# Ledger of designs, part 36: VHH binders against Phosphopantothenate--cysteine ligase 2

Target 1, 323 residues: Phosphopantothenate--cysteine ligase 2, of Oryza sativa subsp. japonica (Rice) (q0j7n5)
Amino acid sequence: MAADPTTGGGEAESFFRAAPPLRDQDRVAGDLADFVARHSGSGGGGRLAGVVCVTSGGTTVPLEQRCVRYIDNFSSGQRGAASTEYFLKAGYAVIFIYRRGSKQPYCRFLPEDSFLDLFELGEESDIQVPESHAAVVKTAIRNYRKAIDEGLLLKLPFTTIFEYLQLLQMVGTAMNCLGRQGMFYLAAAVSDFYVPWESMAKHKIESASGPLNMQLNQVPKMLFILRKQWAPSAFCVSFKLETDPDILLQKAEAALRKYGMNVVVANELANYKDVVVMVTSNGRTTVRRPSKEDDVEEQLIDLLVEMHSEHIMQLNQDVHKLT
Short names: E, the ipSAE of ESMFold2; O, the ipSAE of OpenDDE; V2, 0.75 times the mean of E and O plus 0.25 times the DockQ between their complexes.

## First folded at step 13 (VHH; framework vhh_lunsekimig_d3)

Design r6 (from q2 with K101T E102G G103S; at its last look DockQ between E and O 0.68; V2 from the best seeds 0.75)
Fold by OpenDDE, look of step 13:
Structure r6 (fold): chain B 323 residues (1-323), chain A 119 residues (1-119)
Amino acid sequence: as target 1 above (323 residues)
Amino acid sequence: EVQLVESGGGVVQPGGSLRLSCAASGFTFDRYVLYWYRQAAGIERELIASIYREKSTKYVDSVKGRFTISRDNSENTMYLQMNSLRAEDTGLYYCATPYWTGSKWEDYWGQGTLVTVSS
């Protein structure tokens, strides 16, 4: 039974209507509008390759409105963080939608659990970085500060599935004015199921009441809406992660067709750092990490940048045909 | 309700100066980007300047060095200082802001203020 595409829009609207308001919505809106405005003008000297929205990390599904317990769709954010670095290197401005606490661009090689180990006090009580970490820290700071100072990186944090989708809606619709210069790199691990906010327990669910029987609803398929309504001209990349390799490519191909993605990156949980398969309408391309010292994302992003460039060029041809 | 009200327009000689104001209400003023547009007779409306945070200003080339956009967050007012005015600067000037309603982006506009540069 072909899911009636018209039913998807209604479900999405209902979802957003029922969701709790996004915290700091005005701040996010202001930052986003400013960011997009800065990068929308063709007149900024030919240096910007485009604007890409990178999503990173996993979403949580709260079990209570005053959340103590949640279901986590786990992702370290490695893919999104690494990819953001390479997009910036490629000349993109990046809107980085990320899970709080997940990996950050330019922080991938820094200690996760021992932040203070990066620092020591000198004789004059100055903060210093040990020599062993100085090069890595210096490089990280330099790259990060450059991206921020040049206005090339906007970071938007999320925790819950509600926040994630609200941000995606806001960013998707804001980027519509960029047309084909816009790209979405959707590497976040998004929950497939959720507890509707209106039916959610307000307070901590008590264990004394016995076993918990809870029904989860399916999260509306927002990728379709992104492609059809929010940013229909943008280049869209999504990820398919499976634990079973036998179904991965088939699912990726199905997702490509179903949601109208330009690219679906297929990866297995067991080796996602080593190998990914790009699935497009034209076929499959396997991308492998050259060495353990390299990121598979480097090659992946190179290929995607090329594809996006072609995507942008097609618009120019269509405009010339209409004149 | 989001409201923008422009003022300060008038008739000025070439080389003269004007200061436009945009009074804003109905939203968190300091969190939104603001724009000045102008529309000359028979011409499409054009963006001429934008301001968000401190040092976050942009200008079109035709007004660079002559116009200065600023904002006073305490007064919820945006300004456009226009110096060295030219005949080609004649038009209706509008302030605008993109506003997120919670479900969609909406552009809000003022009524406009008329600037006439004539000898």
Scores: ipSAE 0.798, ipTM 0.905, lowest interface PAE 0.5, mean pLDDT 92
Fold by ESMFold2, look of step 13:
Structure r6 (fold): chain B 323 residues (1-323), chain A 119 residues (1-119)
Amino acid sequence: as target 1 above (323 residues)
Amino acid sequence: EVQLVESGGGVVQPGGSLRLSCAASGFTFDRYVLYWYRQAAGIERELIASIYREKSTKYVDSVKGRFTISRDNSENTMYLQMNSLRAEDTGLYYCATPYWTGSKWEDYWGQGTLVTVSS
């Protein structure tokens, strides 16, 4: 009757076998191994509430190996960047898998038109920040430096669907040793289809020859593999974005059951900055920002941290009752 | 191909000192956490010291204050300075690192170097 669930593993293996090599793979692996090892022993302090992998921004599907054209699943990265700031404030170590050029933690205030508007020249050619931005910039620098210098933030960049999934596999399997103390916060806009690397045109596709027809393969169901194979004990959060509010919660509940997610955060495109709905097996929780100047992520992260803490403690309760 | 080669083991009196070396190749050494493990006869390997990419360290209680792990990233070499050695420090000493094969994480090990503390 139903297809064998383990064939999804074969599809994933085929995807990775055919993918181009990850740029700087060994250096990335080293950084990741070091980061996870540093945080695996829990340490003697209460400053580490957990380790979270945040994915942010959108993937591209390249159409040429020497890519000029691509299909883009756009996301500014605002959700992931803001959430990373709040996870760090809550005492998490964060692995931030992000689209190159997307919003970054502590830098969300940057001018849209010109980066140079952040700076001015004083007498003697001193470079300084205008007073209108000084307090925000100082706070951002302090928080960023602390996160990096204390080894609490690891940033891993991607552009393509290939890089994204290669990083997710590497991170997912690395975090398995963290057990229930690991969290996945999968806010990236991930492509559902791709062009297999070996089948891809090498150079720019020319437009003069008329309409372009292409075959796209489905990206393997990596959420299922992450949840069942790579890090089965981790607390997993995914996102659902729809333009049609009438089907949003229905689809979020379906995704929760299909992939075994702990939480699916439902977003409506029209108001996703103002309100989200957390969908769990126990029901729904609506999170609203108090004003347009606040981040909806602040309360969202507070609630997720509490739910994750309960997730961590559930194993301890079961062991206690058995003894 | 990852290689780890320990050296510097030998026989010492209680209270003596030894310096172990781990020469590494085949990976971006300066980015990886590195470990020393110890294995006494009939006992499982025990992690005794870790050194991270920025050179911070962790030790098990039994060696704190007596052993010092360090690394020289320019020579791809990790060291373990062992002072105030005791009989219970006798065993095979291994260096190790986690490694990404492209699809899975594996632990890579050296062949070990024997330390004997005889009275």
Scores: ipSAE 0.751, ipTM 0.915, lowest interface PAE 0.8, mean pLDDT 86
ESMFold2 (binder alone), look of step 13: mean pLDDT 80; pTM 0.787

Design r7 (from q2 with V60A K104T; at its last look DockQ between E and O 0.54; V2 from the best seeds 0.00; counts 0 for: pae E 4.0 > 2)
Fold by ESMFold2, look of step 13:
Structure r7 (fold): chain B 323 residues (1-323), chain A 119 residues (1-119)
Amino acid sequence: as target 1 above (323 residues)
Amino acid sequence: EVQLVESGGGVVQPGGSLRLSCAASGFTFDRYVLYWYRQAAGIERELIASIYREKSTKYADSVKGRFTISRDNSENTMYLQMNSLRAEDTGLYYCATPYWKEGTWEDYWGQGTLVTVSS
């Protein structure tokens, strides 16, 4: 990429130049180009509510090139997986950028350590799903296969901060042609610091040398690049999670202005399943689930879809107002 | 180096048929979406069909039902079967692919093949 001083492009260009190559890049690019073309006005386009890129789970920062150890930004991926289900229900096509091993759409009920509990051997050693799980598994398979077979869900896996940002760049630039029909729902827990690839130890760092001293560099401000360069017309939603409720909304409002986000979803670690606050330029909206058996994401996505619809209808108004 | 070469254009009467070919080289052909565009004189290029894999196809409304896009990955060749041709189908037909290289999407184009629909 050429450097762009107004957007910090020089730091991003340096990051990508130094990063290890994305494996299967050509196949990922082909899948993505086809997905975007099928859901846009170009190429005889689809008639959807929109196309959303959902990011989910947490990035790792490898400590060795042949990585044995890493720093993990933990996220189960529940927010992204649940939200993807509700976006699909609302008529969106979804690009799901996810941490390998995180929760998946339609599979949030899966036992973590007992995957084989979903199977049994029947007569003549047939493999089947026990009656106790049958209804849940059937529903999950139906919904998942429908989304895949109708070309509404594209899943792109990552583990490292390098993979994540390379995928975000590819998706962000590909979605530019969607204009205001595109949404970014950036729920992934993204590392703020990393070990530059060229300065990284090649092999496992040995513990016998005493205390480990490491220097981490700041990850470039990719939200700024996404918003200003890759997909400037898209509806952008980011997340702010804090343990301290006294500073949560202040930080969410700061992020809204700093990156030009359309919505910042503020959540507190202690109750993030129960309540979130949507922060916009027009104020705050609190979203609460009715009971512990409900997903807060259901109402959250309904509201975001309404806001995105207004964003799409405001195309000429926003352009004239900023001109 | 990506290369796309169209062939099969010519003069045909209204209601007639033609089959265009696009021979491709220099990339992993079976992994990329391929497009047909057409351009009438003085008009911007119009995307008319796309194909991903062997069966994932899309068409512009103007050609739907009359044109069929296909590909043969073993020969690195894409085709456009054009039936029930009309005068408004006259133009230069290009194949194209969006290609991801070095952090950017690059659009690669063939040279075009001329289709003329007239009596």
Scores: ipSAE 0.326, ipTM 0.699, lowest interface PAE 4.0, mean pLDDT 85
Fold by OpenDDE, look of step 13:
Structure r7 (fold): chain B 323 residues (1-323), chain A 119 residues (1-119)
Amino acid sequence: as target 1 above (323 residues)
Amino acid sequence: EVQLVESGGGVVQPGGSLRLSCAASGFTFDRYVLYWYRQAAGIERELIASIYREKSTKYADSVKGRFTISRDNSENTMYLQMNSLRAEDTGLYYCATPYWKEGTWEDYWGQGTLVTVSS
């Protein structure tokens, strides 16, 4: 029985209605509105290639409203962080929706566990960077500050599946005015199952009560809604990660058709840093990392930028046919 | 609740000046982009100026060089300084901001203030 596409909208609405309110929603909305407005209309003569929403990291599913325990859909955020850098390099403004604590743009080569090792105190009690790290740190700071100062990077953090989807809705709908100049690069690891907020325990579940039996609900398929309602003209890229290589491409193709994605990037957990497969309506393209020193994301983003450019140009042809 | 209240409109001679104000409440003012619109009789509403969070500005060609949009975040007030006014500047002036509410984006508007440029 083909799931009635009309049922998906109702499920999504119910999800958002039942979800806890986004923290700092007003501030987030302001920042987002400002960002989108600043980059609106730049398509005619401006240096901006477009606006891309990059999602990064994994979502958590709280088991309690006052959350102590959660189910983690783990992702380091490497894909999203790297890709953000390359999109910025390609001339995009980036809305970076990211998991708190996940990898950040321009920080990928910095020590994760030894942040303080990047610094030393000089004789005059000035903060210094050791010579061994100076070049890397300087480059990171330069690139990051440039992106921020030029207003090209907006960072929106999330932790829970609720926050993630709320942000995606907000960003998706905000970017609708950009039409085909908008892009979504959905590299976040999103939970497939969740505990509805209304049925969730308010406090820490006590272990003394015996075994925990909990049913998880399926997360509504928001990709379909993004493509059909929130930003129907945007170029959309999603990722499919599987542990079983035998089903990966088939699932990617199915996702492409089911959700109406422009591109589905298929990758295996075992080698996702080395190789990905771009799946489109026109076929499959394998992208391989040239060397261990290189990012597969560089080539991937190059290809996607080209595809997005073509996507934007098609608009001009349609407008000319209507005149 | 988001509220925008325009003031400062009036009658002025060609070549004259006016300063409009928009008092805002109900949202984090310093984070939002703000707009001035105007609507002349029988004409669609026109965006004439934008001011962003960092106080960068954008103007319509029709008002560029004559109008200045500014904001005072401490007072939650946006301004429009209008110089060298022309008859074609006559209309209702509105301040606006996008706002997220109940799962949708909407533009919020003030009641408008009337500017009449007449000899």
Scores: ipSAE 0.875, ipTM 0.954, lowest interface PAE 0.5, mean pLDDT 92
ESMFold2 (binder alone), look of step 13: mean pLDDT 81; pTM 0.790

## First folded at step 14 (VHH; framework vhh_lunsekimig_d3)

Design aa1 (from q2 with E102G; at its last look DockQ between E and O 0.76; V2 from the best seeds 0.80)
Fold by OpenDDE, look of step 14:
Structure aa1 (fold): chain B 323 residues (1-323), chain A 119 residues (1-119)
Amino acid sequence: as target 1 above (323 residues)
Amino acid sequence: EVQLVESGGGVVQPGGSLRLSCAASGFTFDRYVLYWYRQAAGIERELIASIYREKSTKYVDSVKGRFTISRDNSENTMYLQMNSLRAEDTGLYYCATPYWKGGKWEDYWGQGTLVTVSS
């Protein structure tokens, strides 16, 4: 029985109604509205290829309202961070929805354990970057500053599933005015289950009472809503990650159909840095990293940019047919 | 609650100048894009100018070079300096901003201020 698409909308509304309000919502909304407005209409003569929303990192599911314990859907944010760099390079403006503490664009070279290991003190106690890293750091700074100064990068942080989905709704609806020039690159690891806020313990759950029994609810299928309601004309890319390669492609294809994605990128946990499979209505394309020094995201983004360009052009044909 | 209040409208001769103000409250003013719209009699409301957070501006061709949109974030006020006014500039002028409320984007408007250019 095909889940009635109408039931999905009600569940989503209920979720948002019950969710804790986004912190600094007014500021976030202002920044977002400004960003979208600045990049609206640039499609005719300007250098802008489009606007892409990149989601990155993993969501947490709080177990308490005053959260001490949570369930983590872990993602390093590597995919989103790398992809953001390549989208910017390709001439996109990027809204980067990211997990706090996850990898950031142009910061992938930073040591995982100690930021200080990148720096040395010179003889005059000046801060220096070792020569071995100087070129990479310089390039990163240049690119990052350019993106920020030119207003091409908006960063929106999240931690919880509630924050993530609220941001996605806000961005999704804001980008609707961009039509086919809008793109969603949904690389975040989003929790499938959550604890409703209203049923959540207010304080730290005590261990003295014995075993913890907790029911988790399914997270509403927001991808479907994004495609059908929030931004129906946008080009949408989602990711499917599996540990079992035998079911990966089937699941990707199912997701493509179920949610109406333009592309589902299928990857295995064991080799997601090396190889991905793009799944579309027209078939499958395998993308492989050329070398260990290269990012698979570079080729992936190149292909997606081409596909998005085609997506934009189709609109022009339809408009010409209606005139 | 978001509030926008326009002022400065009036009657002016062709070639004259007028400065409109929009006083804003109820939102983080310095973060939002702001718009000036106008509506002539019998015509749909049209966007004429935009000012962004960083004070960059956009204008429609009909007002370009004559109108200047600006903002004072310290006073939560947006302005429209109108020079070289023409009869076709006659209309109700509205200040607007997009705002997120109740899970949706809505445009918030002032009540408008009337500009009449007549000889």
Scores: ipSAE 0.883, ipTM 0.957, lowest interface PAE 0.5, mean pLDDT 92
Fold by ESMFold2, look of step 14:
Structure aa1 (fold): chain B 323 residues (1-323), chain A 119 residues (1-119)
Amino acid sequence: as target 1 above (323 residues)
Amino acid sequence: EVQLVESGGGVVQPGGSLRLSCAASGFTFDRYVLYWYRQAAGIERELIASIYREKSTKYVDSVKGRFTISRDNSENTMYLQMNSLRAEDTGLYYCATPYWKGGKWEDYWGQGTLVTVSS
């Protein structure tokens, strides 16, 4: 189940061949193989609504092999973490490919700078959670433990573009056996360019040597390869974020056609927490959160789950529906 | 470097029992799903039992209640206890695991151990 070299796979194969080894590869592969096997079966066996791979956070591009400096595609990971919670609630098993240090499912409410405020010393120096946070913390613990203990959530960390794409290849090819029950929810902020590993400086690049000239290679078209080669039957969702609303929806529509996505979720940077637009072959659907106290992801995931359910029951009928 | 070695096959009478073993090495055994397959002469291999890392199991209907898959993670060994054997159970038995190498998933197989159920 490797990338097909005849459709651009040669560049992808070269990328992976030159990349540094994925840390803990054998353990990661074992966990993934076990997870996918547990959730596969004829006719959607058991009571699972589907299996989704959620990508979250942003990649780095290292500038040295013994990396001190890097280019960062920042994302907090809020979208992916929130969406994972809603997918789990909807009865999905989730493979969560995430940037180390990004927002995590069930932990989005935690104070970033005042973590110890979630704890207090009680009688006999017992550790307790203050009443103000007790209900939220109890719910988070229950949901997290249930997801982990029932084998419904697998978390796979990355930092670099190399790790991200290596994990995506491993997961994408593994999920091929799930057919139409597989979904990809590609919310990570992924670098478009990189420094090839073997061309990279080994140690810290020194600034005292004058101006730095650098040429970056284009990252292979991995969305195309995922959609066409690794897991062609899966339901694929990608994201577009733009600062210029005048061209946002046109670019989302172009991405839908170019990569063969089932859905492209379009956001403006100014209001991405409040509203998203789902772009499909049927047109555009606007999703708004009811209030600032709510997650836009709740309704977004509800709609995606329904569309995925239709995808499982039928083969790409949306194109013929427009005739 | 991944190795799977089956043992414990033999000739038994109908209604008899055998215990197969699969000794494994070269991978993080306690993290992987493990399988038993069987292959009758001229027939494609059939998955008959699976055991997951937390030791839950899955069986095909034809062996359910008669066969028991188990694992000993401290000894890197998987077992198949086969009771109430029937002539239809005759075949080569393979242990297998999916493994990631060279950018793709492949099933790694043992060499097989022969089980013959005959009068």
Scores: ipSAE 0.752, ipTM 0.916, lowest interface PAE 0.8, mean pLDDT 87
ESMFold2 (binder alone), look of step 14: mean pLDDT 81; pTM 0.793

Design aa2 (from q2 with K101T; at its last look DockQ between E and O 0.92; V2 from the best seeds 0.85)
Fold by OpenDDE, look of step 14:
Structure aa2 (fold): chain B 323 residues (1-323), chain A 119 residues (1-119)
Amino acid sequence: as target 1 above (323 residues)
Amino acid sequence: EVQLVESGGGVVQPGGSLRLSCAASGFTFDRYVLYWYRQAAGIERELIASIYREKSTKYVDSVKGRFTISRDNSENTMYLQMNSLRAEDTGLYYCATPYWTEGKWEDYWGQGTLVTVSS
């Protein structure tokens, strides 16, 4: 039974109504509105290729309102971080919705556990970067600062599934005015199940009472709403990750149809850094990393940018047909 | 509650100058983009100027070189300096900002201030 698309809207509304309010919502809204407004209308003469929302990292599902324990949908954020760099390079402005503690654009070279190993103290007690890392660090700083100073990168952090979906709603609706110039690159690992806030334990669940029985509800599928309501003209890319390669492409195709995505990027957990499959209505395209020194995201983003360009051009044809 | 209050409107002769103010409250003023709109009689409201968080500005062609939008974040006030006023500049001037409320974006407006350019 095809889930009645009308029921999805009600579930989503209920979810947002029941969710805890986003922290610093006013500030986030201001920053977002400002960012979108600055990059609106530049489609005629401006160097801007478009605005893309990149989501990155994994969501947590709190088990307690005063959260000590949570279920983690783990993602390092590597995909989103790398992709953000390439979108910026391609001339996009980027709204980066990211998990706190996940990989950041232009910081992928940093040690995971030993940030201080990147630095040395000189003879005069100045902070130095070893020569072996100096070039990479300089380039990273330059690119990052450029993106920030030119107002091309807005970073919006999340931790929980509640925060993530609220941010996505805010950004999705804000970007609607951009029409086909807007893009969504949804690379975050989003939890499929959650504990409703109203039913959640307020405090740390005690172990003394015996086994823990907890029911998790399905997270409303917001991708459909994004495509149908929030930003219906935007170019949308989502990811499908599976551990079983036998079902991956089928699931990707199903997702494409179900949610009305422009592209579903299919990847296996075992080799997601090396190879991905782009699934569209027109077919499948395999993208492979050329070498271990290269990012698969570079080629992926190149292809997506081309597709997005075509998406934008179609609008111009439709407008000309209506006039 | 978000509030915007325009002031400074009045009657001025062609070629004259006027400075409008918009006092804002109820939101983090320094984070938001702000707009000036105007509405002439029988005409739809039109955006005429924008000022962003970093204080960069945009203008419609009809007011370029004559109007200057600015903001004082310490006073939560936006301004519109209008020089070389013309009869066609006559209308109600509104301050506006987008705001997120109850799961949607809405523009918040002041009550407007009347600018009349007449000889």
Scores: ipSAE 0.886, ipTM 0.958, lowest interface PAE 0.5, mean pLDDT 92
Fold by ESMFold2, look of step 14:
Structure aa2 (fold): chain B 323 residues (1-323), chain A 119 residues (1-119)
Amino acid sequence: as target 1 above (323 residues)
Amino acid sequence: EVQLVESGGGVVQPGGSLRLSCAASGFTFDRYVLYWYRQAAGIERELIASIYREKSTKYVDSVKGRFTISRDNSENTMYLQMNSLRAEDTGLYYCATPYWTEGKWEDYWGQGTLVTVSS
């Protein structure tokens, strides 16, 4: 009889038992097993920088099994997409768990409302890219195809909180064999509450029936399980976002201790593109982009890669370099 | 239900050749990494060859250049061509794959096929 290390273990088991089946589960599992195996056993830290699981975008909570209405925990996916590009540049293999429709690595320049502006009809009615976008699109295609063809990027899509947590469990447990070479970069906006699948209405809920009475359960605290059971040796980075700067760093420090994270990245909603604060057990490091033409993620990833390198070599954990 | 069935083992002289097969069913075969292991008497199983979904391969040094792993995704079958066999290659040969079921990863194994190298 296995002992549960936390009270959250039983809640997590119940959550997964009741969840709807993961779309394309066998294909996803095969792709993941192949990806992780390919990057396992590469030892010694020669050219290897590591393997990182990046989560990106926001989860939905469906209100019906044949869902028309849902609660959305919005994120554009900018942080995760940009960070994935920088991790790949730094020599990481990346597992990118992303919200369908969110920003994608190498495609962050794409307009949301003007997709057709990227295309025109050519001389023989062929579809082509206008010259104004051609250089950017060519570069994006080259970088993306290189990452995929060299087996360095695996993309795993989600929409719902159920899919997200099922993928996180699958990836978390798969990455355990990587030990200290694994990193988790948990930038997705994850719902705190959900409607249990067995409790959902099967079809669209009709508004003419008056007030809607629904029970929302708390999402299990999966960060405990990730840190304690699934991948205890991995380097774990989580994010804290607040609109109130007076409580932001206090909450980030509390999250660091509560979940045993190596780093908690603190941001304010108002300026998250400009500045972040990395919170570790040894202190705080502020990271600022030099100009609005730069990504704050470039410097952030450089610092995280350095910290992760020290973690892999079993040097003093939680030591960070001041800027 | 995941199933792996090895075949093709037998008795062969040193310097000889043998071809093992692993017939697979119950999963999306073309997406999964596949392994060959061997086990000599009195020691634990050792990984000797791997083949990935794009058919790239890895080998342990003791078999490199002598053994060739391959896969036929249309027949859901993996192979191990063993050439220049030596006495130390004697043992049980297993195929294996990792598989996801009910919240955990498990290694699935075949029953093994015996290879004996003797004069």
Scores: ipSAE 0.765, ipTM 0.919, lowest interface PAE 0.7, mean pLDDT 86
ESMFold2 (binder alone), look of step 14: mean pLDDT 80; pTM 0.785

